# VHH binders against q9p7j3, part 199

Target 1, 174 residues: q9p7j3
Amino acid sequence: MILPLFPETQVHVFVYENVSNCAAIHEQLISQNPIYDYAFLDAATILYKKQVYSAIIRALEDRRDEQMKTKTIHSEVILSLSPKTEISSAFRQFSMTKKSKNIVVVKIDSKLTEEEEFERLDKLVEGNRVEFSDEELQKLIDFKVLKKNYKLDPSTLENPLASILSSIALRGYS
Short names: E, the ipSAE of ESMFold2; O, the ipSAE of OpenDDE; V2, 0.75 times the mean of E and O plus 0.25 times the DockQ between their complexes.

## First folded at step 15 (VHH)

Design db79 (framework vhh_5c3l_4; at its last look DockQ between E and O 0.82; V2 from the best seeds 0.80)
Fold by ESMFold2, look of step 16:
Structure db79 (fold): chain B 174 residues (1-174), chain A 120 residues (1-120)
Amino acid sequence: as target 1 above (174 residues)
Amino acid sequence: QVQLQESGGGLVQPGGSLRLSCAASGFTFDDHAMSWVRQAPGKGLEVVSDIAWSGGRTYYADSVKGRFTISRDNAKNTLYLQMNSLKPEDTAVYYCAAHSKYGIHDRDLRGPGTQVTVSS
């Protein structure tokens, strides 16, 4: 996908369910293996496509403005999902863990078509690809986790999208 | 071997100052955002401050804003915490921590800590 404000930046987003090797992927990321240079998110924390796109846009804006807190654009996407600017909490709350079952995977600055990127990613992830859509994300979300991560009250859980997007857009300005 | 080593702790009177240092080796220091984390007696870990890989952006816990300043010297592979106007509530072991380059949470990139005690 090509974002209008970032026309030279190709982005791909993949969703996997029933992933059996999150512990192995986690170890590769800790070991800094560059083949794994993607943003690996726990799908239990992602309810909307717009949630992911808003974090990508915020990370790309910070890169453009030379304001990235983290070294890679993919880790900056993870940070940008958080309503707080504190790094440890963002990685703990949104990144894939060894115990994750379903994941959302983001590739920014891809030089490949979606199918070519999928072929590479599919060698790394042992799970079933599903569509990146609000319908599929709704099946994978943990609403208890979502509520905690974004401090949602019962009144906002009926329509949490605006509250979540506001948290991402206003990071560091509230 | 990755190593993080804190120094500069000690006993200080309320209102005093200390400067903590953290020497890093065995990894590419300027690829990592860094944090100071503290643990008061009998309490859990609290992130006190963090700083971007470049030194350009910072975070401070509300309890220390205006009193503590985080900084880094990437040429020396060293992280610092200037602690002014110290209070008894700042008494804790202070740890230096590095954040994963690829955005995964990793508890193992933390030093052994340095004790700060604020008491008369």
Scores: ipSAE 0.721, ipTM 0.882, lowest interface PAE 1.0, mean pLDDT 91
Fold by OpenDDE, look of step 16:
Structure db79 (fold): chain B 174 residues (1-174), chain A 120 residues (1-120)
Amino acid sequence: as target 1 above (174 residues)
Amino acid sequence: QVQLQESGGGLVQPGGSLRLSCAASGFTFDDHAMSWVRQAPGKGLEVVSDIAWSGGRTYYADSVKGRFTISRDNAKNTLYLQMNSLKPEDTAVYYCAAHSKYGIHDRDLRGPGTQVTVSS
């Protein structure tokens, strides 16, 4: 996928359900295995495609402006999902954990086609790939976690997308 | 072996200053964003300040804005916290924390801490 505002940057997003080896993936990330250079998100925290894209765009903008807070574009994507500026909070809120069952995986700066990237990633993730769509994400979301992460209340729950996007876009501007 | 070691804490009077240091070893220091966190008696852990891997971006808790300054020397693998105009409510154990470059919350590392006491 090519984003209109970043035509030189190829982005791929994958969704996996019923992942059996999140703990193993987590260990590889801890050991900083470079073949696992992706953003691994807990799907329980993601409700919309636009939520993910908004975070990606925010991260890419930060990189463009040489304002990245984290070292890698993928960790910056994770940070960008959070309405909080604290790094630890963002990672705790959105990152895949050892106990995760469903994940969203983001690849930035891919040199491969989506299919090729999938084949590569499929060797690392033991789970069932599903479509990256609002419909599929809605099946995997934990609304309690979502409400907590974005401080959603009854008034904002009527249009959670707007609230989420505002939180992402306006992080640091409160 | 990954290690973080804080130093520079002590007892100071209100209005005084301290400079904390955190020596990092066992990992690539400039791959990691860093934070100072603190825990006061009977309270939970709170983020005081964080700094980008490159030192370009910083964050400060509202309670310390204008008084504390976070900085880093990547060549020396050292994180700093200049604390001015200290208040009794700043009394706490201060910890240096490193954040994973892959965005894993479980990968965050923290030192044993250094005690800061502000009292007349």
Scores: ipSAE 0.856, ipTM 0.916, lowest interface PAE 0.5, mean pLDDT 95
Fold by ESMFold2-Fast, scan of step 15:
Structure db79 (fold): chain B 174 residues (1-174), chain A 120 residues (1-120)
Amino acid sequence: as target 1 above (174 residues)
Amino acid sequence: QVQLQESGGGLVQPGGSLRLSCAASGFTFDDHAMSWVRQAPGKGLEVVSDIAWSGGRTYYADSVKGRFTISRDNAKNTLYLQMNSLKPEDTAVYYCAAHSKYGIHDRDLRGPGTQVTVSS
């Protein structure tokens, strides 16, 4: 994927459903195994491709401006999904847990092609790959989680995209 | 493995000041963003403040904004919380927390806490 303002940055996004080994992946992330240097998101929190792209762009802007709050670009993506810049809530709200069943995985600055990253991730993730598309994401979203994370009211839930993107871009500034 | 040790708590009168310290060992301190969280008697955990791995960016809860300052000294592996204009409602156990390098939530990366009591 080619991003405006970051055309030389390699970005890959993968979606896995029915993942059986989230507890094992969680353990590897806690132990800081560098093989697992990806953003592992709970798919229950992601409704749109644009939601993920907005967080990636914001994280890349923070890296460019030497204002990353977290040490890795991947954890900065997770933070950037949150309406506010508070780290603990962002990680709790969007990161994969030991009990997750469907995940979205982001890789930035891969030296591998998308196909090669798929081969690598398929060895780490015990689940079924699906297309990174709004249609597939809508099958995996939990609207109660989405409402809580972005503080959406009932009128916003019928068309939440603009509200979500605004929350990511502004991050509680206004 | 990871060891976080808070200090600097105590009894202070309303309007007073305290400086909390958190000494970190057993991991690379500057790979981690850090937080101060607190728990008042009979209440849940509240995030008070957090700070970037570099010390450059900070967050403050509305309840403490303008009164508390978070900082870190990466050469000394130490996190600080300067607490000014203390109020009785600031009475709580204060915990130091290290955040995951790869962005996973884990409450186990927390110190044992230091008690702050604000009373006349």
Scores: ipSAE 0.796, ipTM 0.900, lowest interface PAE 0.6, mean pLDDT 90
ESMFold2 (binder alone), look of step 16: mean pLDDT 82; pTM 0.826

Design db8 (framework vhh_5c3l_4)
Fold by ESMFold2-Fast, scan of step 15:
Formats: C-alpha cells, structure tokens, sequence
Structure db8 (fold): chain B 174 residues (1-174), chain A 120 residues (1-120)
C-alpha cells in the first residue's frame, strides 16, 4: 500500500475471520513476545479500510514528529483509532481480546513481502484469511461497538465514514 | 515479577495538596506509557491522567485539568501525580497502571492503590 507523505513505509493489513486461538495470541502479547509485534485489532471495531489507513497515517505522523505516546508504532496505530489520546480506553476499545473471533492485523516497517507476512501470520493465527476490503469488514463489524467508540448518533450511523475519519484525524482537538 | 507500588495518599482538607508516587520494578519502565486511575466510593474506574513512555505527552481528565500534574522519572522508575486544590470529589483510591508496548491492557500492570480522602 502507498501512503501519501510516507511512500517508503511498508504497510500490510490482514483480516482473519473465525479465529480459534485468540486467547493464545493474547497471552503472547501480554508476555511481549517480539514475534507478535503487530497491531492486533478486534474486527468488531473496524468498518472501513480508510478507518485503518487514517489511524496508520496518524501514527506515522506522530512518529515523524517525535510525538508517539506508546513505545511501538503498532500500539500507536491502536491508540490512533480512538477519538481521544487516552491510552487505557483506546486499548480497551480497539485491541483484540481473548474472546475475539475476527481480527484485523497491521504490520508496519516489515522487511518481508506481503506474501511472506501472510505465511508468517498463518502460523500464528488459526483462522480464515479474507480480503481486506470494505465488503469483508462490513460482515465483521459490530455497530453497537462502533457507535459507542465514536459516539455516533442514529443519523450518522447510516453513513459514518466522515465522522469516523474526522475523529481519528482531530482526536477531540482542533 | 512486575510490581507497582503507590504511596503518598492520606487525609487532607479541601484546597490542600498531595503528591502521589508509584515505584515500578520487574519490567523496563520506559517501555511503558503510564496512567493514574481512581475509584471513588460507589463509582467506576476513572482515568485521571496518562503520560507517554518518554514523558513528552500527557492527558488529563476534565475533572482534574489545571489542578493535577503527572510526571515521571525514568532513571528512578517512578511515576508521580501532583494534586493541588483538592476537592471532596477527589476522594478515591488512586492506582497507577502501566500499558503494554504491544497495545494490550494488562491487569497485572496495575498497583494495589493508595487512599486519598479530602474532607474537612
């Protein structure tokens, strides 16, 4: 994927449905196993490709400007999905849990090709890979979770894209 | 083993000040962003403040903005909360928490708490 302002940055995004080993992955992330240095998101929180890209761009901007709140670019992506820069709620709202069934996985600065990352992740994630597309994400989203995370009213739920992107870009600040 | 130990709580009159400390051990302190979280009697958990791994960025809840200051000393593995102009509604158990560098909340990265009571 080619990002404006960050054309040299390698970005890979993967979607898995019906994941059976989320508890095992969660344990690896708690133990801080460096093999698991990815952003593991609950797919129930992601409706659009642009939502993920906007969070990635924001995280890369914070890294460029030496403004990252978290130690890794991957946790900064998770933080950047939240309307606020408050870390605890952001991780609770968007990160994979041991009860998750569908996940979105982001890798930044990989030295591997997309195909090589697929092979690596297929050994870590016990689930079915699907295309990273708005169509596939729409099958996995939980609209109650989305509404709560972005404070959407009923009128914006019918077309929430602009509201979500604005929340990510501004994060409650002008 | 990860350990977080809060101190500095106590009884103070309205308008007073307290300084809380959180001593961290068993992990690389500057790998983790940190938070102060409180729980008032009969209420849920409220995040009052957080601070970047580097100390370079902070967050404050609206309820404490302008009165509380979070800081950290990475050389001493210590997190601080300076609390000024204390109000009765600041009465709570105050906890420090460390956030995983891989973005997963970890309950084992939370201290046992220190009681702050603001009353006349």
Amino acid sequence: as target 1 above (174 residues)
Amino acid sequence: QVQLQESGGGLVQPGGSLRLSCAASGFTFDDNAMSWVRQAPGKGLEVVSDIAWSGGRTYYADSVKGRFTISRDNAKNTLYLQMNSLKPEDTAVYYCAAHSKYGIPDRDLRGPGTQVTVSS
Scores: ipSAE 0.710, ipTM 0.858, lowest interface PAE 0.9, mean pLDDT 88

Design db80 (framework vhh_5c3l_4)
Fold by ESMFold2-Fast, scan of step 15:
Structure db80 (fold): chain B 174 residues (1-174), chain A 120 residues (1-120)
Amino acid sequence: as target 1 above (174 residues)
Amino acid sequence: QVQLQESGGGLVQPGGSLRLSCAASGFTFDDHAMSWVRQAPGKGLEVVSDIAWSGGRTYYADSVKGRFTISRDNAKNTLYLQMNSLKPEDTAVYYCAAHSKYGIPERDLRGPGTQVTVSS
């Protein structure tokens, strides 16, 4: 995809359901294997495409402004999903775990085509790829996790998009 | 072997100051955002402060804002926490932590900790 504010930045987003090797992927991320330089998100935390894009845009803004807290753009995307800039909570809230079943994978600055990245990821991820769409994401979301991460109340739960996007954009500005 | 080693803890009077240091070895220090985390007796872990890989951005828990300052010296592979106006509720074991380069929280690298006791 092409972001209007960052048209030269290559962005790919992939969604996998029923992933059987999350523990193995997690071990590779713990060992910091550079082949795994992606943002590996738990799909239980993602409700909308715009949620992911807003975090990507915010991370790219922080990189442009030389304000990244984390060393990789991919960990900055994970941080940017959180309504506050505290690193430990953000990673705990949004990153995949050994027990994750469905994941969203973000790649930024790839020189590879989307097809070539799929070929690479298919070797790393043992699961079924599905379309990156609001429809597919809404099948994978955990509303208890979403409510906790964005501090949603019943008045926002039926239509949480604006609240989520505002939380990502404001991040610690209250 | 990757290691984080805290120092500078001790017994101090309320209103006093301490400076904690964390020496890092066995990894590229400036690839990692860092945190100070504490655990008071019978309590869970509390994130006190964090700092960008570059030192450019910081976070402070509300309990310590205005009293504590986090900093780092990437040339010396060292993280610091300047603690001023110490209160009895700051009594805890203080740990430094290096955050995952790829955003995985299960095992951020953490040191063995240094005890801070604020008591008259």
Scores: ipSAE 0.756, ipTM 0.885, lowest interface PAE 0.8, mean pLDDT 89

Design db81 (framework vhh_5c3l_4)
Fold by ESMFold2-Fast, scan of step 15:
Structure db81 (fold): chain B 174 residues (1-174), chain A 120 residues (1-120)
Amino acid sequence: as target 1 above (174 residues)
Amino acid sequence: QVQLQESGGGLVQPGGSLRLSCAASGFTFDDHAMSWVRQAPGKGLEVVSDIAWSGGRTYYADSVKGRFTISRDNAKNTLYLQMNSLKPEDTAVYYCAAHSKYGIPSRDLRGPGTQVTVSS
């Protein structure tokens, strides 16, 4: 995908359901294996494609402005999903865990095609690939997790898109 | 092996100041964003402040904003927390923590802590 404000930046987003090896992936991420330099998100936290793209845009703005808090663009994407942008809470709220079952994987600046990244990720992730679409994401979301992460009240939870996007866009000042 | 060692805690009167230090070893310090986290008796962990790998961006909890200042010296592999206008509510064990550059939280990237007690 091409982002209008960052046309030179290549972005790939992948969704896997029923992942059986999240504990193994988690160990590779803790050991900082560079093969795993992706943003590995818990799909329980992602409701919309626009949510992911808003976090990517914010991370790319921080990189452009030399204001990244974290050392990789992929960890900056994870941070950028959080309304507070406080690092510890953001990683706890949005990153995959050993117990995750469904994941969203983001790759930025890949020199590989989408098909080549699928082949690479399929060797790392033991799960079923599904389309990156609002329909598929809505099957994997946990609304209790979403409500907690974005501090949504019952009225906002009925239609949370604008609230989520505002939280991401305001860079922790919502 | 990531090692973090806090120091500088102690007993101070309300309104006093302390400067905490965290010495880091066993990893490339300037590849990691850092935090100060505290735990008061009988309470959960609270993030007090965090700082970018470069030192260029910071976060402060509302409870400490305007009173505490986080900083780092990447040449010395050291993280600091300057605590001014201390209140009894600031009494806690203070931990420093390193954050993964791949975005996975690790509770094992914390030091053993240093006790801060604010009382008359």
Scores: ipSAE 0.731, ipTM 0.866, lowest interface PAE 0.9, mean pLDDT 89

Design db82 (framework vhh_5c3l_4)
Fold by ESMFold2-Fast, scan of step 15:
Structure db82 (fold): chain B 174 residues (1-174), chain A 120 residues (1-120)
Amino acid sequence: as target 1 above (174 residues)
Amino acid sequence: QVQLQESGGGLVQPGGSLRLSCAASGFTFDDHAMSWVRQAPGKGLEVVSDIAWSGGRTYYADSVKGRFTISRDNAKNTLYLQMNSLKPEDTAVYYCAAHSKYGIPTRDLRGPGTQVTVSS
């Protein structure tokens, strides 16, 4: 995908459901195996495509401005999903866990095509690939997790998009 | 294997100061953002402060803003917390923690802790 503010940046987003090897992936991420340099998100935390893109744009802005808190653009994407600039909470709130069943995987600055990244990820992730679409994401979201992560009240849960995007865009201003 | 060792804790009177240090080994220190986290008796973990891998960007909890300063020396593989104007409420075990550069939270990236007691 091409981002209007970062047209030279290659961005690929993948969604996997019914993943059986999350514990194995988690161990590879703990050991910091460079093959796993992706943002591995728990799909329970992602409701909209725009939510992911907003976090990617924020991370790319922080990299451009030499303001990244974390060493990789992918961990910066995870941080950027959080309404707070505090690293521990962001990783706890959005990253996949050993118990995750559905994941969203983001790759930035890939030298591979989308199809080549699919071939690579299919070797790492034991699950069913689905379309990166609002429809598919809405089947995987946990609204209790979403409410907690973005501090949503009952009135915003019915239409949370603006609140979520505002939280991501404005987190660096608080 | 990440090894983190905190030091500099102790007993201090209210209004006093302490400087905590965290010596890191077994990993590339400047690849990792770092935090100071504390746990008071009978309470949960509270993130006190964090610092970018480069040292260029910091966070402070509202409870310590203006009193504590986090810093790091990447050449010495050491993280610091300068604690000024200490209050009894700052009494806790203080831990340093390294954050995964791939964004995964883990207890394996925490030190054993150093006790800070603020009382007369």
Scores: ipSAE 0.755, ipTM 0.885, lowest interface PAE 0.8, mean pLDDT 89

Design db83 (framework vhh_5c3l_4)
Fold by ESMFold2-Fast, scan of step 15:
Structure db83 (fold): chain B 174 residues (1-174), chain A 120 residues (1-120)
Amino acid sequence: as target 1 above (174 residues)
Amino acid sequence: QVQLQESGGGLVQPGGSLRLSCAASGFTFDDHAMSWVRQAPGKGLEVVSDIAWSGGRTYYADSVKGRFTISRDNAKNTLYLQMNSLKPEDTAVYYCAAHSKYGIPYRDLRGPGTQVTVSS
């Protein structure tokens, strides 16, 4: 996908369901194997495509303005999903865990095409590829997790998009 | 193995000061953003402060802003929290946390903690 505000930046987003090797991936991410330089998100935390793109745009703005808190653009994307500018909570809330079953994977600045990245990721992720669409994401979301992460009440939970996007866009503003 | 060891806690009077340290080993310290997190008796975890990998950007919870200062010495692999104008409400176990450069919390999310008690 090409972002209008960052047309020079290559962005790919992948969704995998029924992933059987999350513990192995997690170990590679802890050991900081550079082959795994992606944002690995728990799909239980992602409801909309716009949610992911808002976080990507925020992270790219922070990189452009030389104000990234984290060492990589991919971890900055994970941080940018959080309604607060606190790193510890953000990674705990949105990153994949050893117990994750479905994941969303973001790659920024890839020199590979989307299909070439799929071929590469298929060697790392033991799961089923699905379309990055609101329909597929809605099958994988955990509404209890979403409610907790964005502090949604029952009335907001019925239509959470505006609240989620505001939390991402206004992160760190009072 | 990633290791984090907090120190510097203790008993202090209201209005006093303490400086906490967190010694890090087993990883490249300056590749990682760091946080101070606390847990008061009977309460949940509260993120107190965080600091960018470079030391160039910091965050403070509203409850401590203006009183606490986070800093790091990348040459010494050490994270600090300078706590001034301490209040009874600051009584808690304080933990440091390291964050993977790929956005995964380390297995050892934080060290064993150091107790801070603010009382007369």
Scores: ipSAE 0.533, ipTM 0.740, lowest interface PAE 1.4, mean pLDDT 86

Design db84 (framework vhh_5c3l_4)
Fold by ESMFold2-Fast, scan of step 15:
Parts: structure tokens; C-alpha cells; sequence
Structure db84 (fold): chain B 174 residues (1-174), chain A 120 residues (1-120)
């Protein structure tokens, strides 16, 4: 995707379902293996493409303004999904776990084409790649997790998009 | 081996002040955002404050805003928490924690803790 405010920034988003090796990926992320420098999100937390894009835009704004809280743009994306810019809660709420089954993977500033990143990432992730679309994401979301992460009441849960995007845009430094 | 060691806890009267320190070794300190978390007797963990890898951006829990100040000295590999106007409710074991630069929660990036007791 090309972001209007960041047209020279390469952004790739991948969705995998039925991933069998989340424990192995988690181990590589804990050891901080640079090959795994991606934002690995639990798909249970993502309902819309716009949710992911809003977090990416916020992270890129913070990088532009020299206000990144975390050291990598990818961890900043994870932080930026949280309505509360408190790092521990953000990582606990949105990052993949050893027990995750479906994941959303974000890559920013890749020197590879999207196709080359697909080839590389398909070797790291043992799962089925699906389209990054609202339709596919809605099959993987856990609404109880979404409600807790964004503090949604029953009235906002019927159409949570505006509430989610507002939470991402308004929390944290400009 | 990642090592985090808190110090500066103790017994203090309500309204008093303490300064906690956390010495870090075994990893590149300035690659990691840091937090202070606490656990009061019989309660769960509460995040008190966190700070960017650079020191430029901070978070404070509502319970401590205006009273506590987090800071870091990357040249000394040390994290600080200045605690002013202490209340009995601040009694807890205080832990420092480093956050993964790849965004994964990591329990092994916590120190053993230092006890803060606020009582008359």
C-alpha cells in the first residue's frame, strides 16, 4: 500500500490462518533475531484493514517527529494499535503469542518487493496465507478481545470502526 | 544474560520521597523502552510508568501522575523513578522491566524487585 502522507514508505501486510509454528516464531522474536523484524500481531485483535493502516500511519508520524517510544518501527506499530500508549499492555494485547492460530504480519521499509517478502515470510510462517481484506479479518477476529482492548460498550460494538480509529489517532504523542 | 537490579526502596512516612534505581547489564540498554511496575500485597501487577528508549516520551498511571517522575541515563545503563508525596497506597514491591524491541512481552526482562513501604 501507498500511504498519502508517506508515499516513499514501503508497507506490506500479510495475513496467515491456521499457523502451526507460532511457538517457534515467538522464540525467534524473544531472542531478537533480526530476520524476524516484522510486527507479528494476533489476528484475534484486528477487525479492519483501516485499523492496521491507522496504527502504521501513527507509527510513521512518530518516527518522522522523532517521538518513537520503541526502538523499531514494527514494535511502534504494535504500540500504536493500543488506545493507551502504555507499552506493556499494548504488547500483551496485540502481539502474537505461542498459542496464536492466526496472525497479521506488517513489514515497513522492506528492500524487497511484496512478492519477495511473501516468499521470505512463507518460509518463516507455517500457515495458510489469505487476502488482507476486511472479509478475511472478520473470520479471524475475537470480539471479546476487541471489546476489551478498545473498551467498547454494546452500542459501539455494532459499528466499532470510528471508535477504534479515534482511539488509535488520539492516544499518545503527536 | 539480561540482568536488571532495582535499589533504593525502604520505609518512608506518608508525604516522604524515595528515588529508585535500576541497573541494567547483559544487553544494549538504549535499544529498549523501560517500565516501572509494582505489586501491592494481595494485588496484581500495576504499570506505574514507562519511558521511551531515548528518554523523550513517558507514560504515568493516573494513580501517580504529578507525584512520580521516570527518567533514564543511557550512558550509565540506569533507569530511575523519583517518587514524591508518597501515600500508603504506594506500598508495593517495585520492579523495573525492559521491553522487547520486536514488541513481544518478555517476563525474563524484569528485575527481582525492591520493597517500598509507606507507613506512619
Amino acid sequence: as target 1 above (174 residues)
Amino acid sequence: QVQLQESGGGLVQPGGSLRLSCAASGFTFDDHAMSWVRQAPGKGLEVVSDIAWSGGRTYYADSVKGRFTISRDNAKNTLYLQMNSLKPEDTAVYYCAAHSKYGIPHRDLRGPGTQVTVSS
Scores: ipSAE 0.760, ipTM 0.882, lowest interface PAE 0.9, mean pLDDT 90

Design db85 (framework vhh_5c3l_4)
Fold by ESMFold2-Fast, scan of step 15:
Structure db85 (fold): chain B 174 residues (1-174), chain A 120 residues (1-120)
Amino acid sequence: as target 1 above (174 residues)
Amino acid sequence: QVQLQESGGGLVQPGGSLRLSCAASGFTFDDHAMSWVRQAPGKGLEVVSDIAWSGGRTYYADSVKGRFTISRDNAKNTLYLQMNSLKPEDTAVYYCAAHSKYGIPDMDLRGPGTQVTVSS
């Protein structure tokens, strides 16, 4: 993926369903193994491609402007998904857990091609890769989790996109 | 070995001030965003404030905005919380926490805490 405002930045997004080794991945992330330097998101929290793209763009803007709150661009992406610029809640709300079954994986600044990242991730993630599309994400979302994370009322559940994107864009303001 | 140690707590009257410190060792301090969290007796944990790895950006809970200031000194591996205009509701054990580089919440390293008591 190429972003017009960040044309030299390589961005890859992968979606895996029925992942059987989330506990093992979680342990590697706890040990801060640099091989696992990705944003590992729980797919239960992601409804739209635009949700992920908005968080990536915001993280890249914060890096450009020397305003990153976290040390890695990948943790900044996770933070950027949250309506508030508050680190502990953001990580609890969006990051994968040992009990996750479906995950969204973001890689920024890869020196590898998308194909090479696939090969690498196939060795780390034991699950079925699916297309990064709204259709596939809608199969994996948990609407109770989404409602809680973005404080959605019942009237926005039919079309939560605008509310979610607004929350990401306006986070950290007042 | 990774360690966080809080200090500076104590007994203070309402309207008073305290400055908390957290000394970090065993890891690269400036690789980590940091937080102050508190727990009142019989209550859950509340995030009070957090600060970027660089010190450049901060967050404050609505309950403490305008009264508390978080800061850090990366050369000294130390996190601070300046607490002004203290209220009885601020009575709690205060913990410092370091956040994961890779965004995993179970990575939060916490110190043993320092007791703050606000009473007359």
Scores: ipSAE 0.736, ipTM 0.875, lowest interface PAE 1.0, mean pLDDT 89

Design db86 (framework vhh_5c3l_4)
Fold by ESMFold2-Fast, scan of step 15:
Structure db86 (fold): chain B 174 residues (1-174), chain A 120 residues (1-120)
Amino acid sequence: as target 1 above (174 residues)
Amino acid sequence: QVQLQESGGGLVQPGGSLRLSCAASGFTFDDHAMSWVRQAPGKGLEVVSDIAWSGGRTYYADSVKGRFTISRDNAKNTLYLQMNSLKPEDTAVYYCAAHSKYGIPDLDLRGPGTQVTVSS
């Protein structure tokens, strides 16, 4: 996807269900293997495509404005999903864990083609790739996790999009 | 091999001050956002403060805001926590933590901790 305010920035988003090797991926991320320079998100936390794109836009704005809190754009995307500016809390809330089953993977500024990124990721992730669409994300979301992360009340949980997008956009301003 | 080593803990009276240090080695220190986290007896881990890779942006738990100051010296590979107006509730083991530059849950890289006891 091409973002209107960042037309030179290449963005790829991949969704995998029934992933069996999250513990192995987690170990590679701890060891900071550069092959794994992606944002690995727990799909239990993502309900909408717009949620992911809003976090990407926020991270790109912070990079443009020299306000990134983390050193990589991918970790900044993870942080940008959180309504708080607390780095540790954001990673705990949104990042893939050893116990994750379904993941969303974001790649920004790839030097590889989209097809080459697909081929690379399919070798790293032992799971079934599905379409990055609201319909597929809705099958993987955990509403209890979503409610906790964005502090949603029961009435907003049926249509939380505006609340989620507002939380991402206003991160750092209470 | 990534290594983090805390120092500066000890016994202080309520209202006192301590400065904790964390010496980092085995990695590029300024590639990492850093945190101070603590664990009081019988309680879970609490994130006390976060600092951006550059040192330019900081965050504090409400329990310590206005009393604690996090800072870093990237040239010396050292993280600091200045603790003022200490309270008995601040009694805990304090850990230095480095966040993986690719972002993952749990505090990926922690030191062994330093004990802070606030009592008379």
Scores: ipSAE 0.494, ipTM 0.766, lowest interface PAE 2.1, mean pLDDT 87

Design db87 (framework vhh_5c3l_4)
Fold by ESMFold2-Fast, scan of step 15:
Structure db87 (fold): chain B 174 residues (1-174), chain A 120 residues (1-120)
Amino acid sequence: as target 1 above (174 residues)
Amino acid sequence: QVQLQESGGGLVQPGGSLRLSCAASGFTFDDHAMSWVRQAPGKGLEVVSDIAWSGGRTYYADSVKGRFTISRDNAKNTLYLQMNSLKPEDTAVYYCAAHSKYGIPDHDLRGPGTQVTVSS
């Protein structure tokens, strides 16, 4: 995918459900295996495509402006999902865990085509790939997790999109 | 093998200052954003401050903002926390933590801690 503001940047987003090897993936990420240089998100935290794209755009803006807090664009995407500028809570809130069952995987600046990334990633992830769509994400979201991560009150929970996007865009500002 | 070792804790009077250091080894220090985390007696863990891999961006908890300064020396693989105007409420074990460049939480990349006691 090509973003209008970042036309030179390749972006691929993949969604997997019923993943059985999250513990193995987690171990590879802890060991910092460069083969696993992706943003591995817990799908329980993602409700909309726009949520993911907003975080990607924010991370790319920070990279453009030489303001990345984390070393890789992929970890900056994870950080950018958080309403705070605090790294530890962002990673705890949005990153996949050993016990995750459904994941969203983001790849930026791939040297591979989307089809080649599909083939590569399908070998790393033992699960069912589904379409990156609001419909599929709605099946995987945990509203208790979403409410906690974005500090949503009951009145915003019926239409949380604007609140979520505002939190991502205004991360660190008030 | 990631190793983090804190130092510089001790007993200090209210209003005093301490500088904590964290020596890092076994990994590429400048690939990692870093944080200081503390645990007061009978309390949970609180993130005090964090700093970008480059040293350019920082975060401070509201409880320490304006009193503490985080910094790093990538050439020496060392993280620092300058603590000024210390209060009894700052009494805690202070830990340094390294954040994975691939976005895994800091719980597996933490040092053993150094005790800070603020008392008269």
Scores: ipSAE 0.714, ipTM 0.858, lowest interface PAE 1.0, mean pLDDT 89

